# VH-VL binders against q98ui9r863to1033: the designs that were tried, part 1

No score or structure here was measured in a lab: all are predicted.

Target 1, 171 residues: q98ui9r863to1033
Amino acid sequence: GTCTVYGNGHYMSFDGEKFDFLGDCDYILAQDFCPNNMDAGTFRIVIQNNACGKSLSICSLKITLIFESSEIRLLEGRIQEIATDPGAEKNYKVDLRGGYIVIETTQGMSFMWDQKTTVVVHVTPSFQGKVCGLCGDFDGRSRNDFTTRGQSVEMSIQEFGNSWKITSTCS
Positions, changes and structure headers below are counted from each chain's first letter, unless a header gives other numbers; antibody chains aren't numbered by Kabat.
F, E and O stand for the ipSAE by ESMFold2-Fast, ESMFold2 and OpenDDE, each averaged over both directions (binder to target, target to binder). V2 = 0.75 x the mean of E and O + 0.25 x the DockQ between their complexes.
Where letters were taken out, [cut] stands.

## First folded at step 1 (VH-VL; framework fv_emapalumab)

Design e01
Fold by ESMFold2-Fast, scan of step 1:
Structure e01 (fold): chain C 171 residues (1-171), chain A 121 residues (1-121), chain B 111 residues (1-111)
Amino acid sequence: as target 1 above (171 residues)
Amino acid sequence: EVQLLESGGGLVQPGGSLRLSCAASGFTFSSYAMSWVRQAPGKGLEWVSAISGSGGSTYYADSVKGRFTISRDNSKNTLYLQMNSLRAEDTAVYYCAKDEYWYSGSYFDYWGQGTLVTVSS
Amino acid sequence: NFMLTQPHSVSESPGKTVTISCTRSSGSIASNYVQWYQQRPGSSPTTVIYEDNQRPSGVPDRFSGSIDSSSNSASLTISGLKTEDEADYYCQSYDSSNHVVFGGGTKLTVL
């Protein structure tokens, strides 16, 4: 499945549901550290896409990818790779292809960023039902894409988005 | 409402042992890395140790390696610090701190009130 | 394997602006994010700035953070200084091993 983020907070979930969401916090875009899979998780992707002025344009896009032994931070053309467990074997590789930064894990998650406002996250079928966040749970049913942190399905897009906020980052 | 409550501090003689606890509430404890940070009286903050959400990864400052052990019990929402071979220079207020991110060491969004450990005769 | 150096103390009058520096001894200050904590006497630290320049909810906009690669330092700036801002301030970063490094702390006196 493929999840995409376009400028101005436009989303298409792993199950193909489209929605618009803008917030003032950092949000969990996608992860496999989800209820009943927390100790088997392999990645977490955090996104900040603050609205800018009257046009609701994104002033900046900040992405953080978190793995067990390392972290990758993407901000304003800057890429930082941080080893959190030095000497541990990495489960991913970083490439530059056709203007995109591409990060691929050995477990079947791929991340692509055009260094502007487009983000693409791809996960293999082995992740069905094991991911959560703004990108949804990839269970083949779009009704479930609005699953909150508490595992309740919410009808409000705003309530759904806010359920994935990292509370301490909110203004 | 997030709360972190330390306990187990007290007076101990050099060479002795002490175990600190931190009771957490108001968040999904197993989802977040936790740290111990200490502060000697009138001195600055010093990071001591960190543990990942699952408990699978632990980190230690060089000053405490081999003497201190960090652990957690996610079923009880409790963080621990086992302190062995205590020295006078370990005298400090010990804070438990929540890492906003899943892994250790990046950003402490909540701190406990601290528990005082005094190592003297 | 680096130190973060802060001035031991800084003083300024109410209403003015104060800046506290945090200089990294080796490696680039921009290699890892910098956080800032405020600690009033008898209290636990609280975060005033995280990830170089972000402000937690409830922190006044008088507080701001910045990075200066030319001096290899981070700065905390407090404008419109108030007596309640009197506290110790600590910068914090981490190394490539994710070991947390605190600056030595700066005592801010508002007089």
Scores: ipSAE 0.000, ipTM 0.480, lowest interface PAE 15.1, mean pLDDT 81

Design e13
Fold by ESMFold2-Fast, scan of step 1:
Structure e13 (fold): chain C 171 residues (1-171), chain A 125 residues (1-125), chain B 111 residues (1-111)
Amino acid sequence: as target 1 above (171 residues)
Amino acid sequence: EVQLLESGGGLVQPGGSLRLSCAASGFTFSSYAMSWVRQAPGKGLEWVSAISGSGGSTYYADSVKGRFTISRDNSKNTLYLQMNSLRAEDTAVYYCAKGPYYDILTGYPDYFDYWGQGTLVTVSS
Amino acid sequence: NFMLTQPHSVSESPGKTVTISCTRSSGSIASNYVQWYQQRPGSSPTTVIYEDNQRPSGVPDRFSGSIDSSSNSASLTISGLKTEDEADYYCQSYDSSNHWVFGGGTKLTVL
């Protein structure tokens, strides 16, 4: 499945549900540290809208990708790799393709960023029912993509989005 | 270990030309923005020019625009600064400096994490 | 364009705390990140603070950076001053038109 973020606040979940959400915190876009996979989680993608505050020319998303032994921070066309275990073998690679920065893991997740506001996350079918976040749970039913962190299904998009916020990061 | 080694400095007459080189090692050269920063004798630091990892984006200080050209040869891990129409006020130690982030496209170094030893350019008659 | 203004020199005895200011002439100091570099005579600059207040690996925690929007300035603070801290210190930022600007530099003397 494929999840897309575009135009600062527009989303399409892994199951094809479209919604709009704006917030002032860091939010979990997609991860596999979820209730049915907590001990076997391999990635977490965090996003924050960058309102052009310190951008030289272009508004962009601030994106942090967290893996088992490393962290990648993306902002304004730049990539910073932080090794939390410098001796560990990398389970991902970084490439540039067609104007996108592409990050691919050996576990079947790929991430693409146009260095502005468009983010594409692809996961293989092996992730069905194992992911959670703003991108949804990838179970083949778009209606339950609004599942909150507490595992309830919300009809309010604002409450759904706010359930995935990282509270300490809010303005 | 990251190493940056400048060369090409020397004495040149006003109106003359000179090309500086910076040989880089210890990192994936083509993936990082590079800059030239100069320092006149007894004076402070002044940014001169920056180039993206691919070489597709270049930036210049107003004081050198139209006279200096920054370029790179990623196959040789080498950064260049072509200096034309040199003036006495261009007399300085020229440092090669590396940007800290993977930056193929933009060439915007927020800061400089590694610096070379510098090469002295003296413009005098 | 803007300028970054630093005091020409500061002096202090070992063990004390010293603060070096960097004032932006136009536009907000908070609009763009501020970095601080240390340069000893005959040596190349090294980064002691980046992105306003971050410390590179290997830089002692007695170095810290801060931003004060009310005075439109950034500050580098060095506590527990040591003789080895004697150097020139430069602040650096960038403007919205992609110009990179250095402050004039401050000579720190450890008495």
Scores: ipSAE 0.006, ipTM 0.552, lowest interface PAE 11.2, mean pLDDT 82

